# VHH binders against q9usu1r752to985: the designs that were tried, part 1

No score or structure here was measured in a lab: all are predicted.

Target 1, 234 residues: q9usu1r752to985
Amino acid sequence: TPEEFASQMTLLEFDYLKQIPSREWIFRSWVSRDSRSAVRNYINFSNCFTYWIINCILEKKNTKARTAVISFFIQTAYKCLSLQNFSTLMSIVSALNSAPIYRLHAAYKLVKAEDIICLSGLREIVETKKNFSTYRALLRKAELPCVPFLGVILSDLTFIDEGNPDVLDSSPHLLSFNKRHRLADVVADVCRFQSSSYEMQSNTDLQSYILHRCRFVNQDLSYLFDKSLSLEPR
Unless a header shows other numbers, all headers, positions and changes below count from the first letter of the chain; antibody chains aren't numbered by Kabat.
F stands for the ipSAE by ESMFold2-Fast; E and O both for that by ESMFold2, at different seeds; each is averaged over both directions (binder to target, target to binder). V2 = 0.75 x the mean of E and O + 0.25 x the DockQ between their complexes.
Where letters were taken out, [cut] stands.

## First folded at step 3 (VHH)

Design E10g
Fold by ESMFold2, look of step 5:
Structure E10g (fold): chain B 234 residues (1-234), chain A 121 residues (1-121)
Amino acid sequence: as target 1 above (234 residues)
Amino acid sequence: EVQLLESGGGLVQPGGSLRLSCAASGFTFSSYAMSWVRQAPGKGPEWVSGISGSGGSTYYADSVKGRFTISRDNSKNTLYLQMNSLRAEDTAVYYCARGEDTAMVYYFDYRGQGTLVTVSS
C-alpha cells in the first residue's frame, strides 16, 4: 500500500541519514563519486530511487496501468509529507516532473481529481523558487522525527564551503568567521534530525526489495524519453 | 582535484551582453548536470539556469528566460552562460555549480569561486 511503502521508505532514508558522521558535513566528503562517504551512498540511493520510479511507470504497457502507478506514487508522496519525510517526497515529485513522465498526458487524464490536486500542492513544495522557500517554511514547522531533503543540505553546504572564498568580500577574517558560523548552524540542524527515531515497524522484505530494484535501474534519460515516446506518441 | 573555474565577469552597462565560461576538471564532465547560480550582495543564492549532462535539456529561471542562454562543450569540459539585455538586477556573483545528471538538476555538490557581474553605468 502507499502507506506501508511510505513508512518503509522513511525508515530507509532515515537510516541513510543517521549513518552520516558529522565530519562528512564539515569536510564535504561527497564531492568525488568514487568516495566511500556515507553522504555519497545516500546521494546514489536517492538518484537510483528517482530513476526507479520512472522505470516503474514506463514498464507498464497500457495507459490504465501507467495511471495506476502514477496514482500510487502521488499517494505515497502525500503520506511521506504526513511522516515529515521530505526526502522521499522530493524524489517522487522529481520523477513525476521528469521529461519522460511529465509528458504522459493520456495517463494523467485518467488520474482522479483528488490525486491531481494533491500533486499540484506537492509540486509547490519542491519548487526551487526563492531558494526552496515553501520547503524551508514546512521544515521550520516540522517537529522530530523528520527526514529533511538531502539536496537542500548539500546545496547550503556547497555555498558556504570555506575552501571557496566569497569573491564579493574583501574582509578575510570576518568572512572566515561568518562561513564557520553558518556551517556550524547547518551541521547542528542536521545533528538534531539525526538524533531522533521513527517508531514504525521495519519490513525487511520490502526494504530489501526496494534496495535490490534500485541497484538495477536504467538511468539513461535519452533511452527513457524514447520509451516514453513509443508509449504515448507526440 | 575537482575544479570549476569561472571567468568572463565584469562591468557592463544596462542592455549590454556578457558571456561567462566555466572550465571544469577532475571529473567526468559529461556525466554531470551543470547550473549557474548567482548571489547578489546581501541576498541568498538564486538558481539561474541548468543544463543536462548531454546538453540536450536546458532550464531557466523566469527572471532570465529569453535573455540568457546556457550551453556546454563536453569536448572542452566547459560550461557557458550567454547573458543578453542585462539589467541592474542581474548584478551578482555568478557561480558554476555541479549536480547529478538526474531529474534533480537543481541541487549541487560542488561550486566554483564565482565571477562578479556588475550592471551599472
Scores: ipSAE 0.347, ipTM 0.693, lowest interface PAE 3.1, mean pLDDT 83
Fold by ESMFold2 at other seeds, look of step 3:
Order: sequence, then C-alpha cells, then structure tokens
Structure E10g (fold): chain B 234 residues (1-234), chain A 121 residues (1-121)
Amino acid sequence: as target 1 above (234 residues)
Amino acid sequence: EVQLLESGGGLVQPGGSLRLSCAASGFTFSSYAMSWVRQAPGKGPEWVSGISGSGGSTYYADSVKGRFTISRDNSKNTLYLQMNSLRAEDTAVYYCARGEDTAMVYYFDYRGQGTLVTVSS
C-alpha cells in the first residue's frame, strides 16, 4: 500500500540521515565522488530512487497500468507529507515533474481528480522559486521527527557567503566570523533533526527490495525521454 | 583539487547580452550536472539554469526562460551561459555550481567564486 511504502521509505531515509556524522557537514566530505562519505551514500540513494520511480512508470506498456503507478506514487507522496518525510516527497514529485513523465497526458487523464488536486498541492512544495520558500516555511513549522530535504541543506552549506546584511565589502576577519556562525547554525539545525526517531515498525524485506531495485535502474534521461515518446507520441 | 572559475561578467546596458564561462578542473566534468546560480545583493541564492552531464537535457528558471541558454563543451571542460535581453533584475553575482545528474539538478556540492554581472543604464 502507499501508506506502508511511505512508512518504510521514511525509516530508510531517516537511517541514511542519522548515519551522517557532524564532521561531514563541516568538511564537506561529499565533494569528491571517490569519498566514502555518508552524505554521498545518501545522495546516491536519493538519485537512484528518483530514477527508479521514472522507470517503474515507463516499464508499463499499458496506459491504465502507468496511471495506476502514477496514482500510487501521488498517494505515497501525500503520506510522506503527513509523516514529515520531505526527502521522499521531493524525490517522488521530482520524478513526476521530469520531462519523460510530465508529458504523459493520456496517463494523467485517467488519474482520479482527487489525486490530481493532491499532486498540484505537492508540486508547490518542490518549486525552487524564492529559494524553496514554500518548503522552508513548512520545515519551520514541522515538529520532530522529520526528514528534511538533503538538497536544501547542501545548497545552504554551498552558498553560505550571504550572512548578516550589515556586512558589505567586508574585511576578511569579519566575513570569516559570519561564515563560521552561519555554518554552525546549519549544522546545529541538521543535528536537531538527527536527534529524534520514528516509531514505525521496520519491514526489512520491503526496504531490501527497494534498495535492490534502485541499484539496477536506468539513469539515462535521454533514453527515458525517448521511451516516453514511444509510449505516448507527440 | 576541484576548481570552478567563472568569467565573462561585467557592466551591460538593459537589453544587452553577455556570455559567461566556467572553466572546470580536478574532476571528471562530463560525469556531473552543472548549474548557474545567481545571488543579488541582500538576497538568497537563486537557481538560474542547469544542464545534464552529457549536455542532452537543459533546464531553466521561469524568470530566465527564453532569454538565457546554458551549454557545455565537455572536450574543453567548460560551462557556458548565454544571457540575452538582460534586465536590471538580472544584476547579481553568477556562480557556476556542480551538482547531481538528476531530473531536478538542484543538488549542489561545489561552487566557484562567481562573476559579477551588472545591468544598468
């Protein structure tokens, strides 16, 4: 069911998040792809999962079958919102917004109206405008436990140079202090999310299935778009 | 070491054009999605455009769609942004950012020091 899938994805993603030691945030251990960092492992999983969703939809030759898979993931994403699992939510909506999937108008025509309305609301959360302002507002209101979206954390750490508005054409010493303060704030916030737990029961078989399926997924977006064209021509 | 060096910024009049370049080194350039991210004074960073590792897929923020063109030359390890029909609100420091080759391309793990673009009469 979408509910069971959402619960197990939440546990799986939260475990990835909890494994990240504070030193990786401070030293940016993920910059080298040769790094065996916990952050890099989580990034790789999130990427594989997003492409896995795309592949699941495009593997179905029948329009009704593709509609069923789309509906399943819409419902899963909605449950993820209820669980405050923003990471899985972002992955699902990103896959549904991808060029190969977004264009499947025949399949979307068959999706129930309530699921389409739900998807429209979820799409607002993924929007990048105003630096993810909708997502950030939801995150500020969220109580623990919560799985924040890793992409925004990484972006914040990468683009931290904007600090206190009073720092214009700053001296190196003042800029360095503000940068370190902002870095510490981001790391402290991440540690806060890492410090809680979800109380749902683990289904190790389902989690292993997900991990196994993601490992062998096609990630060539050009190929996937061509497959989309063959399933629903222009 | 990973390095991204932006160039091509400067002062330009509204309606004008600029081409930004980003020289990449210290990693397998073709394996990474690349993006341009801009930051106006006192504002948060704003994603502008992204391109897949192969160059086969391009993405644009609504604010620049139809005016900006992202491209890459994997043989020269260089990322480009052609900016046309520039407006005053395009004034910002433009950063070259390395990311994941995903449908969304927002996962940035490294950026350059940026190049300033000023659009003013």
Scores: ipSAE 0.339, ipTM 0.699, lowest interface PAE 3.6, mean pLDDT 83

## First folded at step 4 (VHH)

Design T16
Fold by ESMFold2, look of step 7:
Structure T16 (fold): chain B 234 residues (1-234), chain A 121 residues (1-121)
Amino acid sequence: as target 1 above (234 residues)
Amino acid sequence: EVQLLESGGGLVQPGGSLRLSCAASGFTFSSYAMSWVRQAPGKGPEWVSGISGSGGSTYYADSVKGRFTISRDNSKNTLYLQMNSLRAEDTAVYYCARDLEYGSGYYFDYRGQGTLVTVSS
């Protein structure tokens, strides 16, 4: 069911979030290709899940079957919103917005109007414009427990340095202090989310199924697009 | 070490064109999707466009769709952004960013120093 799937994905995503030590955010441990990091593990899981959704849709030969899978994930994303699991929500919408899936107009035509309206609202939440302004507004209002979207945390860390450097207008010690202050704010916010828990009961069979299916998923977007073309020709 | 170096920015009049380049080194360029992200003075970063590792899939923000074209040359480790019909609101520092997904604009782990594009009469 969408409800149970959303609950178990929330527990999985939250476990990944809780495993990240604060030092990884400061040193950006995930950028080094030679070191393992908890952030990299979480990103890898999120990508695997996104591609798993793409593969689930494209493995269905029948247009109505593909529509049913799309509808299932729309409903799952809506339940994730209710759980304040923004990470799974964004992964689902990312999959549905990917080139191989977005182009499946015949399948989307068969999706119920109610689910299309729901998807439109979910897409507004994940929009990247104005630095994820809709998402950030929802996050500011969210109560614990909550799974924030990892991508916005990464964006904040990547873009802490505002504007071009200007040595005439800048003080090195003020710039360093400002950067450390902003880093501390990001870390404090993440620690706040990590300090809570969800009260849902684990379903280890479903969690194992998700993890196993995601591990072996094809992530070759060129191949997946070609498969999409064979299922719904141009 | 991962390096991204943007170039091609400058002053241009409204309606004009510019072509941005991003030279990549220190990683297998073709294995990564790439994005362009811009930041106007006093504003947060705004994702502009993304492209898959092979270059087969491209994505655009609504604000630039039809005016901007993202491309890449994996043999030269270079990402490009062709910007046409420029408007004053396109004025920003443009960053080349390494995208950890398919070019969605959702995950960036590294960016360059940026190149300034100013659209002014």
Scores: ipSAE 0.435, ipTM 0.727, lowest interface PAE 3.0, mean pLDDT 84
Fold by ESMFold2 at other seeds, look of step 7:
Structure T16 (fold): chain B 234 residues (1-234), chain A 121 residues (1-121)
Amino acid sequence: as target 1 above (234 residues)
Amino acid sequence: EVQLLESGGGLVQPGGSLRLSCAASGFTFSSYAMSWVRQAPGKGPEWVSGISGSGGSTYYADSVKGRFTISRDNSKNTLYLQMNSLRAEDTAVYYCARDLEYGSGYYFDYRGQGTLVTVSS
């Protein structure tokens, strides 16, 4: 069910979040080529999950079957919003906004009106305009526990330049007090999210299923788009 | 370590053109999607354009579609942004950023120092 799926994805995502040591946030350990990083593991899972959704939809040859899968994930994303799991929500909406899926107009016409309205609201959350302003507003209102979207955290850590411009090949530790203070604020917020817990019961069978399915998905966008064209020609 | 070095910024009149370059080193350039991200004074970063590792897929923010063209030369480890029909609101520091997805603008893990583009009469 969408509710159970959303609950178990939330537990999985939260475990990924909790596994990230504070020093990775401070030193941005994920930037190094070939280095092991809990952040990279989490991003890789999120990308695999997004592509798994795309594959689930495109493997259905019947338009009604594709509509059912789309509706399932819309409902799952809405439940994720209720659980304050913004990470899974973002992954689902990214999959539904992907070129291979977004163009499936015949399948989308069969989706219930209430689910379409729900999807429209969810798409606003994913919008990158004004530095994710809609998402950030929702995050500020969120109580713990919460799974924040990792992409915004990474963006904040990568693009904080207020107060002191970087120079080419300068010392990496030549940061203004303002930049250091703002970086520390981002890290403190992440640590706050990591410090809580969800009370839902674990379903290890479903979690294992999700992890196994995500490991070996087709991520070739050209192939997936061609498959989309064959299912719903222009 | 990872290095990204942008160049090609400057002062230009509205309607003018600029071509930005980004030299990459310290990682396998062709295995990563890349993006251009801009940041106007006092504002947060705004994703502009992205390109897949192979260069086969390109993506653009609505605000720049039809005016900007992203490209890459994997043999030279260089990312490009051709900017045409520049407007005052395009004034910003432009960063090349390494993208951990396929250029969609959601996961940036590293950026260069930036190059300033000023569009002014």
Scores: ipSAE 0.356, ipTM 0.714, lowest interface PAE 3.8, mean pLDDT 84

## First folded at step 7 (VHH)

Design U1
Fold by ESMFold2 at other seeds, look of step 7:
Structure U1 (fold): chain B 234 residues (1-234), chain A 121 residues (1-121)
Amino acid sequence: as target 1 above (234 residues)
Amino acid sequence: EVQLLESGGGLVQPGGSLRLSCAASGFTFSSYAMSWVRQAPGKGPEWVSGISGSGGSTYYADSVKGRFTISRDNSKNTLYLQMNSLRAEDTAVYYCARDLEYGSGSYFDYRGQGTLVTVSS
């Protein structure tokens, strides 16, 4: 069910989030591509999951079956919103907005109107307008537990760490204190999310299934787009 | 050691043009999507433009479409932004940013020190 899938994805992503040691936030271990970090491992899982959704839709031979999978993931993303799992929500909407999937007009025509309306609302959350203002507003209102989206956090750390001075006339010492304060605030907020827990019961069989299916999926977007063209020609 | 060094900023009149450059080193430049991100005084960062590792795909924020052109020269490890028809609203520090490789989104794991562009009479 979408509800159970969303719950188990939330538990799985939360475990990835909790495994990130504090030293990675300080040293930004994910910047080096020579070694893996817990942050990079989490990103790799999220990328695999996004492409797994795309593959699940495109492996269905008839339009009705593809519509069912699309509807399943819309409903899953909506449940993720209610669980405050923004990471899985972002992954699902990213997959549904990808070129191979977005163009499946025949399949989308068969999706129920209420699910299409739901998807439109979810797409607003993913939009980058005004520095992700919709997502940030939802995150500010969110209570614990919550799985924030790492992409925005990591980008924030990048632009705080080496940005220009906030105040053009300020001394280097004042700038350094302001920068360290902002960095500490972001890290403290992440640690706050890491320190909570979800009360949902684990389904280890479903979690293992998800991890197994996501491992090493086809991520060749050109191939996937060509497959999309064969299923719904122009 | 990843390094990005922006240059080419300056003072220009409205309607003028400016070309920004970003010299990259310490990583395989052609393997990474790159972006320009700008930050006006007192504002948050704003994504401006992006380009794929090969240079085959380019993307622009609505506010700069038709006025700015992103390009790259992978043999020189250099990213460019040609900025035409500049407006006062384009005044900002412009950063060269490396893609985080997190889905298809514009999220970043490294940026340079930036170059200031000021558009005023």
Scores: ipSAE 0.571, ipTM 0.820, lowest interface PAE 1.6, mean pLDDT 86
Fold by ESMFold2, look of step 7:
Structure U1 (fold): chain B 234 residues (1-234), chain A 121 residues (1-121)
Amino acid sequence: as target 1 above (234 residues)
Amino acid sequence: EVQLLESGGGLVQPGGSLRLSCAASGFTFSSYAMSWVRQAPGKGPEWVSGISGSGGSTYYADSVKGRFTISRDNSKNTLYLQMNSLRAEDTAVYYCARDLEYGSGSYFDYRGQGTLVTVSS
């Protein structure tokens, strides 16, 4: 079920990516935070999914059950890497690194060594040091189809017009031209990812299940941390 | 019409202090986590510090921990960065950035024009 789960999450995430019209990249429609932005809708889904993973683990009352869920998601994230679905991979690792889950030492002690080694490698991919250098290297090497991580794309767009006041004062029209060129390059890269397709068959029942379960999950990290403390005191 | 306007940069000697300010408008400031991001000439952006919407949680890059203090005044829609024990390596343009609210990571959907901090002998 990790393989099928990863495949269906990949199809869901790719559909969200493909729905983003080019004008949102140009005008940065997500900055206003209205609910009509396709970018914001995608982000909201990804956040719901991350918290759903946290809730799935914390709903299990015994340690072995929590270990099984953690192992399931480690294996799912590894399959996402092989599918070049970096978005779901980032969401899973984020959930497993969250304070409520990371502290579950008793559950992690029961996880098989090969899955712990796998998780360590996945954590290296999502590390932010050196401006996401590991992730960016994998993305440059990736063949189509691929689901890139949206957070890095949006942050890159935000910092394209970078410079100190001295640079901005020296040649305003040249700086504006360079900004438009870099913006166009980022948009072209995104369009390249949007233009392909995955060959996997849709499982509508499983996709509907995922969407239904992810919607309206508890996203209060303080509450979830307190729940974690009650399950593994220390 | 989201706006972020940084100020307080300047020239300072090593070991000195500066306080940066960021005036926010056009959005509900208290609803957003905020960060300071810096960029040295020819380098990529580097996250420096972050603060939750309420101000209850603060976060720092290892390179600035113990020297920099982030704070906010939600009644004045203002973000601050107190920088102490400044080093030459801290020389950069400092940006006030609004958190994208994507997972638990620091990703950004808006920034100001920045304020230049130069630390030189």
Scores: ipSAE 0.540, ipTM 0.813, lowest interface PAE 1.8, mean pLDDT 86
Fold by ESMFold2 at other seeds, look of step 8:
Structure U1 (fold): chain B 234 residues (1-234), chain A 121 residues (1-121)
Amino acid sequence: as target 1 above (234 residues)
Amino acid sequence: EVQLLESGGGLVQPGGSLRLSCAASGFTFSSYAMSWVRQAPGKGPEWVSGISGSGGSTYYADSVKGRFTISRDNSKNTLYLQMNSLRAEDTAVYYCARDLEYGSGSYFDYRGQGTLVTVSS
């Protein structure tokens, strides 16, 4: 069911989040190619999951089957919103907005109205307008437990203070203290999310299935777009 | 270790042109999508343009389409932004940013110190 899938994805993603050691937030270990990074492992899983959704839809040869998969993931994303799992929500909406899937108008026409309305609302949350203002507003009001979307966090860290490390004088020192305070606030907020837990019961079989399937997905967007064209020609 | 060094900024009159460069080191440049991000005084960062690792796909914010051209030379580990028909609104610090490769969005894991572009009479 969408509910069970959403619950198990939330537990999986939260485990990835909790596994990120404090030193990675401090030293930004994901930036160096030679560094081992729990953050990079989490990102790789999320990307594999996004492409897994795309592949699940495109492997269905008839339109009604593709519609059923699309509806399943819309309902899953809605449940993720209620669980405050913004990471899985972003991954699902990204897959449904991808060029190979967004163009499947015949399949989308068969999606029932309540799911289309639901998807419209989910798309508003993911919108990048005004620096993700809708998502940020929801995150600020979210109660724990919560799985935040890492992409915004990591990009925020990058634009607060990442650059040439050897600039030092009195004016840069004052700016550096202010930047350090803002950086510390972002890191503290992430640590707050890591400090809680979800109480849902684990389904090890489903979690193992998801992890195993995600490892072997085709991530070639050009190939997937061509497959989409063969299933629903222009 | 990872380094991005922007250059080419300066003062230019409206309608003028500048070419920004970004020298990359400490990573396999051709493996990463790259972007230009600008930040005007008192405003937040604004994505300007992006280019795939191979250089085969380029993307532009609506505010710069038709005026700016992003390119890269993977043999020289260099990213470029050709800026034409400059306007006062283009005044900002321009950053070279490395794509995080997270979903289909533009999120970044590293940027340079930036180069100032001032468009003024």
Scores: ipSAE 0.524, ipTM 0.798, lowest interface PAE 1.8, mean pLDDT 85
Fold by ESMFold2, look of step 9:
Structure U1 (fold): chain B 234 residues (1-234), chain A 121 residues (1-121)
Amino acid sequence: as target 1 above (234 residues)
Amino acid sequence: EVQLLESGGGLVQPGGSLRLSCAASGFTFSSYAMSWVRQAPGKGPEWVSGISGSGGSTYYADSVKGRFTISRDNSKNTLYLQMNSLRAEDTAVYYCARDLEYGSGSYFDYRGQGTLVTVSS
């Protein structure tokens, strides 16, 4: 069921978010690929999940079966939006927008109109236009609990700027104060999300199933695209 | 250990051209998608252009499409941005940015200190 899957993904992702120690936000531990970090572990899970969705769709041997899987994940992403789980929502839309999946026009033609309209709305949320303005507006309105999308947070921390020229002479210590203030605001906001809880019952069997199925997925996009071509030729 | 160094910025008149360079070190350059991100005074960062690790795929924001060309030379660990038909709204600090490797999206874990491009008479 899309509802139960979305709920358990939300609990899983929220556990990953809560496990990130405050020091990682300050020292940006994820920048080094050689270092283990809780942020990188979370990113790796999210990437595995995205590719798991792609593999689930491409492993179905007929078009109607692929359509059913696509519809399941559209409905799951919509439930994630209502749970304010933007992280799983982003992963699902990323998988459905991937080259191997986006091109499955025969399967998408069989998706019911309501789900196609829903997918169009979800795609607008993940759109990068005006610095993710749609996503940021939704996040500002979101009440706790919420799982924010980590990619925007991490990019914000990377691009918090010191020394951007003003048309007037800018004091170096004023610019450093502004950077520290903006960094503190981003970190405080993340800590606020980490300090809440979802009131859903955990299903450990389903969560373990998801984690085990994601561990060994094929992430070779060239292979997956070729598989997509064999299933729906040009 | 990761380092990105932008160069090639300066003052240029509207309609002019500039070529930006970014020298990379401390990581396997060819394994990472790279982007140019700009930030105008008082504004948030704006993604400009991206290129895959191999250089086989390039992407552009609508605001620069047809005027800017991203490229890379993996043998020299260098990223480039050719900017033509420059406009006043292109005035910004331009950053070379490394992909976060979070899905296929344009999210970043490292940037250089930037190079200033000013388009003015």
Scores: ipSAE 0.559, ipTM 0.810, lowest interface PAE 1.6, mean pLDDT 86
Fold by ESMFold2, look of step 12:
Structure U1 (fold): chain B 234 residues (1-234), chain A 121 residues (1-121)
Amino acid sequence: as target 1 above (234 residues)
Amino acid sequence: EVQLLESGGGLVQPGGSLRLSCAASGFTFSSYAMSWVRQAPGKGPEWVSGISGSGGSTYYADSVKGRFTISRDNSKNTLYLQMNSLRAEDTAVYYCARDLEYGSGSYFDYRGQGTLVTVSS
């Protein structure tokens, strides 16, 4: 039931996105842990979900079982793409690209060819080369509703270029105007995504299960890598 | 207040080496993955390398793999990037960045002021 899982993750992630007030983007409320932040809560959930996937795979004791879980999440990520849920897609691919999981060559060898081809395409989307150029192209073409990947939004807010090519002199006033313009563009784009709705039916029990499971997940990557070594030596 | 202060940039010949440092303050350094991100003039940011909070896992962009080494000293709250076999294409402002994930370059929430590395004959 990759389709149902993808649908409910999409609704859950969209609820997180809609709860973020616009002032958090302007003031970057998530930078300080002293300020509780809706953005920080959302990112914490996304990280917990990524680690939950890693744990689900590594808890399976035989290779065939691990292959089945990997295939489930590949199919889930593909459905997320069709729903334009780039956030869950990124979390799944991040888990599959993590050191403990990426190295499970025996399990990956048993994954059907069509799913491997699908995963290869999904990996291209999350690729950071050229500043997420593939993802950004897909996002520009995306129709609403859409769940964008917050990492690119945060990166844009963090790395607004002070030396934008449109600045022909080193005037601080012109540079400040360009920064404010680019900030406003990022915020406007986020508000656009927040203004729509998905029409899928909610399964509150499944959403609550996901939230609860993510809360108790092991996030010690070195421990998880050691567990991976014990399951597939070499 | 979170602070990241990069140092160690400068002019170097192709094939040369530099070591960048980043002093962190205002947060629990060992709790966060860290990355180096570079930005050439007029270009977008490019993730270079990342390291987990414990230092147990390191990640590299293909363009620098085998030439650059990321490390951290959690007792000194310092992140490092050893850059060997430098090429003209490595010329950029290098930023240290805090990563809210495990160091794969996904969620940068803060960066330093940057340090300029120029690779030129």
Scores: ipSAE 0.407, ipTM 0.750, lowest interface PAE 3.1, mean pLDDT 84

Design U1
Fold by ESMFold2 at other seeds, look of step 9:
Structure U1 (fold): chain B 234 residues (1-234), chain A 121 residues (1-121)
Amino acid sequence: as target 1 above (234 residues)
Amino acid sequence: EVQLLESGGGLVQPGGSLRLSCAASGFTFSSYAMSWVRQAPGKGPEWVSGISGSGGSTYYADSVKGRFTISRDNSKNTLYLQMNSLRAEDTAVYYCARDLEYGSGSYFDYRGQGTLVTVSS
């Protein structure tokens, strides 16, 4: 049931997004070492979810079973795209692109051609070429509700400069105005995403299951890579 | 409390070399991957190079691979960028940036004020 999983992940991700107070966007609270930042909590969940996917695949001893899990998450990521949930989409593709999983050629050989084509399209979205141009284009076309990927937002806030001022007016006050205007535009976009709602029905049992499983995953990538080697030694 | 202070920029001729430094404070430096990001006048930021928290893994943009070397000294809380065979297109403000380590890309949650590198005859 990739459709239901994608719907419930979307509701979970959206709840994390909505919990971020406006003050964090303005003061960039995630930069401090305070682990109680709502932004940091959201990032931690997303990373835990990524590692949970890796663990789910590597826990299967049978190649066909690993293929089934890979296919499930490809289909889930595709449904996340249709829900405009770019955060879960990015997490799934990151897991499938991780060294322990990417190298599972025997399992990938058994994945249906339709799902491989789908995965190739999803991988294009996460490409960093032209400053994430594919993702940014999709985000600009997206209607509400939408869950944007925080990584690009946070990096944009970090690197906003004042840009090129008008040639006729290069005074310091105009330079500061341009920077503040660009910052305000990014924050306004985030607030716009936070102000909408998804209409899907909540499945509290599934959401609790996901949250519980993510908390207890092994996140040691070197250990997971060694486990991957033992499953497919090539 | 987080601070990153870049230094070592300046004017250099094409083919020349510079070594940039970044002094870090206010966080556990060795726990964070770090990057150099540059921004030419009127352009968007361009990721240049990255290094893991331990220093065991280094990464480079294609445009600088083979010419630039990133390194770090965790005992001195300092990040370095050795830039060789400099070209006019390397002219930019160079920022030391703390990697967010989120997803599979290079994303950042803090940068310094930058140091200007000008490559001109």
Scores: ipSAE 0.555, ipTM 0.816, lowest interface PAE 1.7, mean pLDDT 85

